# Miniprotein binders against q9bqp7, part 242

Target 1, 240 residues: q9bqp7
Amino acid sequence: VPQNWFPIFNPERSDKPNASDPSVPLKIPLQRNVIPSVTRVLQQTMTKQQVFLLERWKQRMILELGEDGFKEYTSNVFLQGKRFHEALESILSPQETLKERDENLLKSGYIESVQHILKDVSGVRALESAVQHETLNYIGLLDCVAEYQGKLCVIDWKTSEKPKPFIQSTFDNPLQVVAYMGAMNHDTNYSFQVQCGLIVVAYKDGSPAHPHFMDAELCSQYWTKWLLRLEEYTEKKKNQ
Short names: E, the ipSAE of ESMFold2; O, the ipSAE of OpenDDE; V2, 0.75 times the mean of E and O plus 0.25 times the DockQ between their complexes.

## First folded at step 20 (miniprotein)

Design yj19 (at its last fold request DockQ between E and O 0.88; V2 from the best seeds 0.79)
Fold by ESMFold2, look of step 20:
Structure yj19 (fold): chain B 240 residues (1-240), chain A 94 residues (1-94)
Amino acid sequence: as target 1 above (240 residues)
Amino acid sequence: SREELFERIFELIEKGDYEEALRLLREYIEKYPDNPLALYIVADLLFDMGRPEEARKVLERAKELAKKTGDPDLIEYVELLERLIERLLEELKK
């Protein structure tokens, strides 16, 4: 159990969208600083098993592809992910619907993979937007806040070359979502809060993406796990 | 505990003490013969120890079990190691 528990939801905030809010999604800029990011906390608190398996995987990939081949592989994976997120931001942004879009950004199996999900997404409130939890002292950059099938969600888009049909297969992704949610719910740049999460895993071959919906109860369960990881991170930094 | 056992196994592997790591893993597998992660680690060790025929046999069982669990990362690890084992076996025939 965390020793320094803090609630994920803010009782002083409304669950309902504010009709007076801007029609343009929020995009709070991320400021580079010393405050730890969600992804840094998760990376530095990986279990010894996770670290071992990742190191063995890297060694085996280098054996298969060569060192230069592995560097090209990782660079290509990063570029594909970046292009995917750029395309989704463009598709979901009302400002860019008034101008001609880059056709090459829209030509990918990943975009085809998420088409059935996008039909259920509406009411976009934030895109590629920074969040900060001032009390717990961490930051993040969330992908999207929008309604999915009528429920306002923090949505995280992931690319994968392998099918991930179960939320357990996404390892730390649920922690990432709830960490963003908790930060947003306590960030003065936001006037609303979100109680649900969605992880969408898209596939290079265009196969239908797997949505992983997280209701408020599931989010609260993962929030407790996130708090433990944040405590572990803080304790490690005290002992460095 | 199980976590402490595997942490010791990982430490032994990092130090290059493959024989002791393998002994601990085989002891665990005698109790829990259907654990795909443990079987994968055994195959991975045997590959590094230059015992690819033994690695192949263990990995076949790990592959079956990994597919039943639906763990895509473990499936990827198994398939990657399988390709490397087959390449090594082909090279050794030359």
Scores: ipSAE 0.712, ipTM 0.931, lowest interface PAE 0.8, mean pLDDT 86
Fold by OpenDDE base, fold request of step 21:
Structure yj19 (fold): chain B 240 residues (1-240), chain A 94 residues (1-94)
Amino acid sequence: as target 1 above (240 residues)
Amino acid sequence: SREELFERIFELIEKGDYEEALRLLREYIEKYPDNPLALYIVADLLFDMGRPEEARKVLERAKELAKKTGDPDLIEYVELLERLIERLLEELKK
């Protein structure tokens, strides 16, 4: 049991859109503070096994590609991810705010992959928006808050070259999603609550993306795991 | 615990004590023969030790098991190591 237990859901907030919800999705800028990001917490609390395997993978990739080849590979992966998120932000943004859509951003296998998911996405409330959990002292940048099949979700978009048909194959992504949910639900910049998560794994070849829906119960289970990771992070920082 | 054993194995590998790491892994595999991770690590160590033929044999089993578990990262690691082993074997034939 986490020592610093905090609820993922805020009983003071309603899931119902307030009639005053702006027609424009929220985009709160990430403030560069000494506060750890969700990503940083997760990275620094990886298991020894995860750290070992990632380091071995990196060494083997360098052996295969060379040092320069591996740098190029890493840069390309990062760029592809960035372009995908930019394209999604453009697609999910209200038409009136759409600057000239770079048509080239929309011509990707990843965008093709998520088309069937986008059909079920509506009521976009936030895009690339910062969240802060003041009590638990962490921050994050969430990709999207929208309705998926009529349920309000924190949506996290992931790119993969390999099929990830099971949520278990997404490793720490469920923790990231619930961390964002918990922060948003207690962030004063947000007037609403989210009870569901959605991880969408988009594929480079344009094959149909896998949606991993997380109901409130599953979110609560991962939230407990997130709190344990956050405590581990906090303890490690005190000992440094 | 399994976790403690693997942590010890990782520490041994980091120190370059591959023989003791392999011993512990082999003992583990004798008890748990269908563990794709353990088999992968064995193959990876054998590769570093310049034993690519043995690495290939172990990795074939690891690959089969990894595919059955559906772990995409482990499959990727296995496939990467497979390519490296094949490359090394080709170089040794020249």
Scores: ipSAE 0.809, ipTM 0.954, lowest interface PAE 0.5, mean pLDDT 91
ESMFold2 (binder alone), look of step 20: mean pLDDT 83; pTM 0.787
OpenDDE base, look of step 20: ipSAE 0.760; ipTM 0.942
ESMFold2, fold request of step 21: ipSAE 0.675, 0.674, 0.707; ipTM 0.929, 0.920, 0.932
ESMFold2 (binder alone), fold request of step 21: mean pLDDT 83, 83, 83; pTM 0.799, 0.793, 0.794
OpenDDE base, fold request of step 21: ipSAE 0.803, 0.804; ipTM 0.954, 0.953

Design yj2 (at its last fold request DockQ between E and O 0.89; V2 from the best seeds 0.77)
Fold by OpenDDE base, fold request of step 21:
Structure yj2 (fold): chain B 240 residues (1-240), chain A 94 residues (1-94)
Amino acid sequence: as target 1 above (240 residues)
Amino acid sequence: SREELWERIFELIEKGDYEEALRLLREYIEKYPDNPLALYIVADLLFDMGRPEEARKVLERAKELAKKTGDPDLIYYVELLERLIERLLEEAKK
């Protein structure tokens, strides 16, 4: 049980858009301060097993590809992910704010992969927007807040070259999503709350993306795990 | 505890004490024979120890079990190591 328990949901907030909610998706810039990001917390609190597997993977990839090949591979993965997020931001942005869509960004297997999910996405409220949990003292940059199948979700878009049909296969992504939810639900820059999460795993070959929907109950379960990771991070930082 | 044993195994690996890590992993596998992760780690250590034939044998079992569990990450790690072992064994035949 977390020592510093904090609710994921804010009882003072409504899921209903207030009439004052801007029609334009929120895009709050990330302030790079001394406050740890969700990603940093998760990276620094990986289990010994997780660290081992990633280190071994890296070593084996270097053996397979060479050092330069591995650098190229990692750079390409990063670039593909970035372009995918840029393309999604362009797609999900209101038409009036659409600068000339680089049609080349839209011609990706990843974008093809998510088309069936995008059909169920509406009511975009935030895109690439910073969240801060002031009490728990962490920050993050969420990909999207929108309605998925009529439910308001924090949506996290992931690229994968491999099928991830189960949410368990998404590693710490569920923790990331709930961390963003919890932060957003208590961030004063947001007038609304989110009770659901969605992880979308897009595939390079254009095969149908896997949506991993997280209801309020599942979010609450992962939230407890997130709080434990945050406490572990805080403890490690005090001992450094 | 199971967790304490794993912590000890990883500590030994970090120290480069692969023989003792393998011993503990083998003891673990005797108790839990259907753990694909443990088998993968054994194969991975054997590979680093220059024992690719032994690594291959262990990894075959790890692969079968990993496929049964449906863990895509573990399957990926297994396949990567399999390719490396195959490459090493082919090079040794030249």
Scores: ipSAE 0.758, ipTM 0.941, lowest interface PAE 0.6, mean pLDDT 91
Fold by ESMFold2, fold request of step 21:
Structure yj2 (fold): chain B 240 residues (1-240), chain A 94 residues (1-94)
Amino acid sequence: as target 1 above (240 residues)
Amino acid sequence: SREELWERIFELIEKGDYEEALRLLREYIEKYPDNPLALYIVADLLFDMGRPEEARKVLERAKELAKKTGDPDLIYYVELLERLIERLLEEAKK
């Protein structure tokens, strides 16, 4: 149980959404480098099981591919993830036309994989936008805030080499989503709040992506787990 | 508790005490035989200890359980280790 509980939703914000729809999604720049990011907190608080699985995976991949082969593999995975996020930002931005889009960026198995999801996405409010939780002292960079099937969501896009049909198989991704959500809901750069989350896992071969919807109750459950990870991070920093 | 036992197992692995880690893991598996992660870790340690035939047997059971429970991350780890074990065993035949 967290020693210091803090609500994921902001009761001081209006229950009614802002009546005016901005024509351009928010893109708040990431400026602060002193307080920890969501991903740093999660990386620094991995369980011994997570650390074991990651380290053995690295060792086994190096045995399979060789050291140079492993470096090439990880570089390629990173590049493909980066291109995927760039393509999605371009597709979802109302400022861009088809004439100004890079056709090679749009020719991806991952983009094919998410097409059925994108048909259900509308009302984009933020893209690649910084969030900060001043009270809890953490920062993040969220992928997207938009409506999915009529529900306003913090949306996190992930690439994967394998199917992830259940939310439990998405590792720490639910914690990322709720951490971004909680920060956004208490960040003065945003005038609205979000109560739902969506994790979209896209596949290299173009197979249909798996959406993992998180309603407010599920987000609250993961928020408690995020608060515990943040507390653990703070305790580790005090001992270092 | 189960959590304290797992913490101890991973501490032993971290220190390189694979024989004691295996003892605790086998004790755990006798009490909780439906845990494919425990079986995978046993196979992983046996592989590192140069006991690939034993690792292969344990890993086949881990693979069966992981597929029945539908854990795609564990299935991925199992299949990677399986490829390495089979490669090592094939090289030993030459």
Scores: ipSAE 0.700, ipTM 0.925, lowest interface PAE 0.9, mean pLDDT 85
ESMFold2, look of step 20: ipSAE 0.679; ipTM 0.916
ESMFold2 (binder alone), look of step 20: mean pLDDT 81; pTM 0.771
OpenDDE base, look of step 20: ipSAE 0.756; ipTM 0.936
ESMFold2, fold request of step 21: ipSAE 0.690, 0.683; ipTM 0.922, 0.919
ESMFold2 (binder alone), fold request of step 21: mean pLDDT 82, 82, 81; pTM 0.771, 0.770, 0.770
OpenDDE base, fold request of step 21: ipSAE 0.748, 0.740; ipTM 0.935, 0.940

Design yj20 (at its last look DockQ between E and O 0.48; V2 from the best seeds 0.68)
Fold by ESMFold2, look of step 20:
Parts: C-alpha cells; structure tokens; sequence
Structure yj20 (fold): chain B 240 residues (1-240), chain A 94 residues (1-94)
C-alpha cells in the first residue's frame, strides 16, 4: 500500500463536459518542467528483472545486427511509432486539410490494424495533450481522450512488430494510462474527468489490433500500483 | 521467498558471479518448475560463459514452455538467443 494515498478521481469535478466547449480536441502544450514525467518515473523504477531483460535484449540485438544495425533498427522503430501517432492524430482531428496532406502517414499496417477499433471511437476531446497532476507533481503527454463503445477513455496507442522489442511495455502500459487519467482529472486545464482507460496494441502487418479496456474499478486498482512507483521514484530522488 | 531468491539471482548476475547465479537458478527451478523465464535466464548466462551446447539444450525447454504460456516478449528473447547460439555453434565448427 502507498504511504500517501491520493484518489484517481476528483469528486469536485463534473462528469459532464462543458456545453460551450470548442469542437476541436484539446491539445495542451508540454512545457519544460522540473517535475518528472510518467515515462521517466516508470523507467527509473523498473524491477531488476525488467532491467535484466531489457539490457540483455539490447546486447543480443547488437550482437545480431551490429552496433550500426541496431542503431538503424531502433531509429526505425521510433520513427514508425511517431508516424503512427501522427497519423492517428490526423485521422481523429476535425481539420480535414491535415488529413489530406498526410496521405503517406495514413498508409501503414499499423493504421490498417486499428481500423476496427476506430469505428468504435467518437467524441474526441483531447489529442497529444499534456497533463499535470497539480498535487502529486508529475506530468505526461497522453495520446487521446475519446469515447470507446460509449465510454469516455484515456486511450493509449501502442505499436508492436513481431517479435515484440520491449518487454517493459506489456507490464507498465496500464500504469501509464492511469497516471495520465489521474493527472488529467486533477489538472486545471481540463474541466471534465475520465473514468476508463483503453490500451490499443497495433500490429505492423495489419493484423487486427488488440484492445484492453479498463473500467473504473480496474483503473483504481492500477492507480494504487502507480502511486507505489511514484513513491519509489520520489524516495530515490530525495536520496540523490 | 520466491521473489527474494530471484532478487539475489539478479544481484549475482549484475556482479558477474554467473556460477553462483546458476546454482541459485537451479534451486529456483527445482522449487518452481516449468518456468520459461528462469530457463531463459539460465540459457542466457551459459551463452555468455562460452557454453553454447549447454545453452541450446536449456533454451529448447524454455522455448516450448514460452510457447505454451503465449508470452510474445519472452518468445522474442528466446528466438533471438537461439539464433545467436546457432550462429556461434556454426562458427565454432569452422
């Protein structure tokens, strides 16, 4: 159990969106900040098992591909992920001219992979938007807030090549989602709150993406685990 | 406990004490059989120690168990190590 528990939901915040809200999804800019990001917290609190697996995978990939080959591989993986997120932002944005200009971004196996999920997504309220937990002092950049099958979710889009390159992503994804959710629910830039999460794993070959829906109860369970990771991070930095 | 034993194993690996890590991994596997991750770690250490024939044998068992559990990340690690072991064994024949 965390030493300093804090609720994921904000009881002072309405579930109903402001009727006068702009139709364009929120995109709060990320500012340089002394407080840690969600991804930094998670990376700095990896278990010894996670560290071992990641480091040995890196060593083995370098042995197989060579240092230059591994650099090219990782650069390509980051570029594919970036293009995927850019394409999704374009598809989900109300600005049609951006979508038309981004035709090369729209042509990928990852985009094909998520098509059946996108049919169930509506009411987009935020895209690539910064969040800050005003009390717990952490930041993040969430991918999307939208309705999925009628439930308002923080949605996190993940790419996966087969074989999958990073084991840590499969265990920390729910923590990332709830950390964003908690931050958004306590961020003065947002007037509404979100109770559910969705993780969508898209595949390079266009195979149907795998959705992982998280209802409010499941989000609360993972929120407790996130608070433990944040406490661990804070204690480590206190002793540096 | 199970977690404490594995933590000590990783500490030994970090220090480079692979022989003691392998001894504790054997104890771990005896207590918790059919663990593909533990078997993968054994094979990975044996490969680094220059014992690729032994690593291959252990990795074959890790591979079959990993496929049964359906953990795609572990399957990736196993298959990568398998390719490296086979390449090393082929080079050693030359």
Amino acid sequence: as target 1 above (240 residues)
Amino acid sequence: SREELMERIFELIEKGDYEEALRLLREYIEKYPDNPLALYIVADLLFDMGRPEEARKVLERAKELAKKTGDPDLIEYVELLERLIERLLEELKK
Scores: ipSAE 0.689, ipTM 0.923, lowest interface PAE 1.0, mean pLDDT 85
Fold by OpenDDE base, look of step 20:
Structure yj20 (fold): chain B 240 residues (1-240), chain A 94 residues (1-94)
Amino acid sequence: as target 1 above (240 residues)
Amino acid sequence: SREELMERIFELIEKGDYEEALRLLREYIEKYPDNPLALYIVADLLFDMGRPEEARKVLERAKELAKKTGDPDLIEYVELLERLIERLLEELKK
């Protein structure tokens, strides 16, 4: 049980959009400060097994590709992810705010992959927006808050070259999603709350993306795990 | 516990005590059969120890089990190591 328990949901907020909610998706800039990001917390609290496997994989990849080849590989993965997020932001943004859509960004296998998911996405509330949990002292940048099949979700978009048909195969992504949910639900910049999460795994070859829906119960379960990771991080930092 | 034993194995590997790590991994596999992760670790250590033929044999079993579990990350790690083993074996034949 977490020592510093905090609820994921805010009883003072409504799940329904307030009349005061902007018609335009929120885009709160991430402020660089001493507050740890969700990503940093998760990376620094990986299990010994996770660290071991990733380090071994890196070493083996360098043996296969060489050092320069591995750098190129990692750069390409990063660039592909970035372009995909930029394309999604453009697609999900209101038409009036559409900067000249780089047609080249829209012509990707990843965008093709998520088309069937995008059909079920509506009511976009936030895009690439910062969240801060003031009490638990962490920050994050969430990809999207929107309705998926009529349920308001924090949506996290992931790129993969490999099928990830099960939520268990998404590593710490469920923790990331609930961390963003909990932060948003208690961030004063937001007037509403979310009760659901969605992880979408997009594929490079354009094969149908896998949606991993997280209901309120599953979110609550992962929230407990997130709190434990955050406590572990906090303890590690005190001992440094 | 299963987790404690695996943690000890990782600590041994980090220290470079591969022989003791292999011993404990074998004990682990005996207690917990059909664990593709443990088999992968064995194959990976054998590869580092310059024992590619033994690594290949263990990895074949790991691959079969990994495919059954459907863990895409483990499958990737197995396939990567497989390519490296084959490359090393080809180099040793020259």
Scores: ipSAE 0.797, ipTM 0.942, lowest interface PAE 0.6, mean pLDDT 91
ESMFold2 (binder alone), look of step 20: mean pLDDT 80; pTM 0.747

Design yj21 (at its last look DockQ between E and O 0.05; V2 from the best seeds 0.00; counts 0 for: pae O 6.6 > 1.5, placed apart)
Fold by ESMFold2, look of step 20:
Structure yj21 (fold): chain B 240 residues (1-240), chain A 94 residues (1-94)
Amino acid sequence: as target 1 above (240 residues)
Amino acid sequence: SREELRERIFELIEKGDYEEALRLLREYIEKYPDNPLALYIVADLLFDMGRPEEARKVLERAKELAKKTGDPDLIEYVELLERLIERLLEELKK
């Protein structure tokens, strides 16, 4: 139990989207701040087990690929993830831009993988948009806020390569989602709030993506865990 | 057959069904107790399952057998995992 509990929901704000349906999703710019990001907090509060599992994965990869092969692999994975997010933002935007689309950006197994999920996504309210929790003092960049099967969600898109499943990072994905939810619900740039989350894991080979829906009860459970991670982060910074 | 059991074990590991893979691996090792590669796979699986003390004990036996076979790649794999497990266990004491 966190020493300083704080609700994920903002009682001063409606729990329903505004009646005004904007034609363009919100995209609040991310600005460099002295306050920590969600991903920074999570990275600096990994359990000892998580740290060593990551190191073991790196060992296996280096034994398989060599040092240079591993560096090439990780660069490629990072680039493909970035391309995936860019493609999704383009697909989910209701307006085409004057800038020419890169058709190669839309040609990937990851995009094929999520097609069945995208059929159920509507009412996009935010894309690649900054959030800040004004009271708890953390910042993030959420991927998407939209309805999934009729429920307004913070949606987080993740990539995974098919030949060797790696589930270690999924343990923190729910924390990332609820941290974004809490931040958005207490950010004056947003006039609405959400109680649900969705994590979508897309696969490089185009296999059907796995949706992980988080209802309000599940979000509350993970919110408590997020508060503990944020508290742990804050205490580490006091001792430095 | 021995080959069919081995293929099934690797299929389960690839799918992430670690509990069933471990069960079949223990059956395999009971039948073939002097197989250092099988013991190494058990230790590696136990580590991924969050059971590093059990992994260390299995790995001690795998190391002894790997040295007897003289397989330098397996010896290297065992030693890398051994060092990682010892570092983790030392951190968990703190």
Scores: ipSAE 0.260, ipTM 0.741, lowest interface PAE 3.2, mean pLDDT 83
Fold by OpenDDE base, look of step 20:
Structure yj21 (fold): chain B 240 residues (1-240), chain A 94 residues (1-94)
Amino acid sequence: as target 1 above (240 residues)
Amino acid sequence: SREELRERIFELIEKGDYEEALRLLREYIEKYPDNPLALYIVADLLFDMGRPEEARKVLERAKELAKKTGDPDLIEYVELLERLIERLLEELKK
């Protein structure tokens, strides 16, 4: 049980967007502060086993590709991910920003992969927007807040070369999503709250993306795990 | 517990105490001789320690056991390490 329990949901906020919610998606810039990001917390609190497996994978990839090849591979993966997010931001942004769509960004297998999911996405509230949890002292940059099949979700877009048909295959991504949810729900820059999460795994070959929907109950379960990771991070930092 | 021992081994590896990690792994292997993953980790540590010939011997056993278990991921890791060892051994002959 977390020592510093904090609710994921804010009882003072409505699940319904206020009539005052801007028609334009929020894009709050991330301020680089001493406050740890969600990603940093998760990376620094990986289990020794997870770290070991990742290092072994890295060594394997270096062996197969060479050091330069691995650097190129990692750079390409990063670039592909970035381009995918940029393309999604462009697609999900209001039409006025569409005129500058680099057609080349839209011509990706990843974009093809998510087309069926995008059909079910509406009511975009935020895109590439910073969230801060002031009480728990962490920050993050969420990809998207939108309605998926009529439910308001924090949506996290992931790229993968390998099928991830199960939410368990997404590793710490559920923790990331709930961390963003909890932060957003308590960030004063947002007038609304979210109760659901969605992880979308897009594939390079254009095969249908896997949506991993997280209801309020599942989000609450992962929130407890997130709090434990955050406590672990805090303890590690006190001992440094 | 097996898990505690594993965690301790990983801690030692993270600290760069490969000798103590190897000692504990060897003890673990003695207790559990048919653990292909443990053998793989030992082979990998031996390789990292610049002991490729010993790594090869341990890895051969790991390979045999991995094939018996049918774990495709472990088989792939074993085969990759085998290629690394072979490459290093070829370079040392030069």
Scores: ipSAE 0.016, ipTM 0.323, lowest interface PAE 6.6, mean pLDDT 84
ESMFold2 (binder alone), look of step 20: mean pLDDT 80; pTM 0.752

Design yj22 (at its last look DockQ between E and O 0.77; V2 from the best seeds 0.74)
Fold by ESMFold2, look of step 20:
Structure yj22 (fold): chain B 240 residues (1-240), chain A 94 residues (1-94)
Amino acid sequence: as target 1 above (240 residues)
Amino acid sequence: SREELWERIWELIEKGDYEEALRLLREYIEKYPDNPLALYIVADLLFDMGRPEEARKVLERAKELAKKTGDPDLIEYVELLERLIERLLEELKK
């Protein structure tokens, strides 16, 4: 149980933007500061088992591919993920520029993979937008806030080379989603809140992506786990 | 308890005491034989300790159990280690 519990939802805030909201999604810039990011907290609080498995996977990949081969492999995976996120931001953003869209961003098995999900996404409120939790002292950069099948969600897009049909196989992704949600719900840059989450795992071969919906109750369960990770991080930082 | 034994194993692995970690892992697997992750860790340690014939044998069982669970990351780890073990054993034939 967390020692300093804090609610994920803000009772003074609705899930509805005011009537005068602009028609374009919010994109709050990420600013430099000394407070930790969600991904930093999660990296620094990995279990001994998680660290071992990651370290050995790296060592084994280097044995198989060589140092340069592994470096190329990881760079390519990173680039694919970056291009996927750029393409989704372009697809989900309104266009007011006369400039042509980059067709290379839109040609991807990953984009084919998510088409059935995108037909259920509407009402985009934020894209690639910073969030900050002033009270709990952490920041993040969320991928998307939009309605999925009528429910306003923090949506996280992931690329994967392997099928991940169950939310348990997405490791720390649910913690990332709820951490962004909690920060957004208590961030003065946002006038609304979100009570649901969605993790979408897309596949390079264009196979149908797996959506992992998180209702408010499930989000609250993962929020408790996130608070424990944040407490663990704070304790480790104090001892440095 | 199961959790205490598991935590002790990871303390030993972190310290690099692989012989003692293997001893406790074998005890763990005898008590809890349906854990493909524990079998994978045994195979991985044996490979690093220069015992690839033993690692291959354990890994065959880990592979079968991992396929039953459908954990795609564990299956990837098992298949990667299997390729490396087979390559090493072929090299040793020379």
Scores: ipSAE 0.669, ipTM 0.911, lowest interface PAE 1.0, mean pLDDT 85
Fold by OpenDDE base, look of step 20:
Structure yj22 (fold): chain B 240 residues (1-240), chain A 94 residues (1-94)
Amino acid sequence: as target 1 above (240 residues)
Amino acid sequence: SREELWERIWELIEKGDYEEALRLLREYIEKYPDNPLALYIVADLLFDMGRPEEARKVLERAKELAKKTGDPDLIEYVELLERLIERLLEELKK
């Protein structure tokens, strides 16, 4: 049980869009400060098993590809992910803010993969927007807040070369999503709250993306796990 | 407990005491024979120890079980190690 319990949902906020919700998605810039990011907290609190597997994978990849080959591989993965997010932001942004759509960004297997998910996405409220939890003292950059099948969600887009049909295969991604939810729900820059999460795994070959929907109950369960990770991070920092 | 055993295994691996880690992993596998992760770790340690033939045998079982579980990450790790083992075995025949 977390020592410093804090609710994921804000009872002072309504789940219903206020009539004052801007027609334009929010894009709050991330401020670089001493406050840890969600990603940093998760990376610094990985289990011994997770650390072992990732380090071994890296070592084995270097043995297979060489050091330069592995650097190239890593750079390509990063670039593909970045381009995918840029393309999604362009697609989900209002047409008036669409700078010249680089048609090349839209011609990807990942974009093809998510087409069936995008059909169910509406009511975009935030894109690439910073969230801050002032009380719990962490920050993050969320990909998207939108309605998925009529439910307001924090949506996190992931790229994969391999099928990940189960939410368990997404590692700490559920924790990331709920961390963003909890922060947004208590960030004064947002007038609304979210109760659901969605992880979308897009595939390079254009095969249909896997949506991993997280209802309020599942979000609450992962929120408890997130709080434990945050406490662990805080304790590690005090001992350094 | 299972957790205590794993904690000890991780400590041994971190210290580079792979022989003792393998002993504990084998004991674990005897109790839990259908754990593809444990089998993968055994194969990976055997590979680092310069025992590729033994690694291959263990990894074959790990691969079969990993496919049954449908864990794509573990399957990837298994397949990567498999390629490396085969490469090493080919080099040793030269």
Scores: ipSAE 0.785, ipTM 0.945, lowest interface PAE 0.6, mean pLDDT 91
ESMFold2 (binder alone), look of step 20: mean pLDDT 82; pTM 0.777

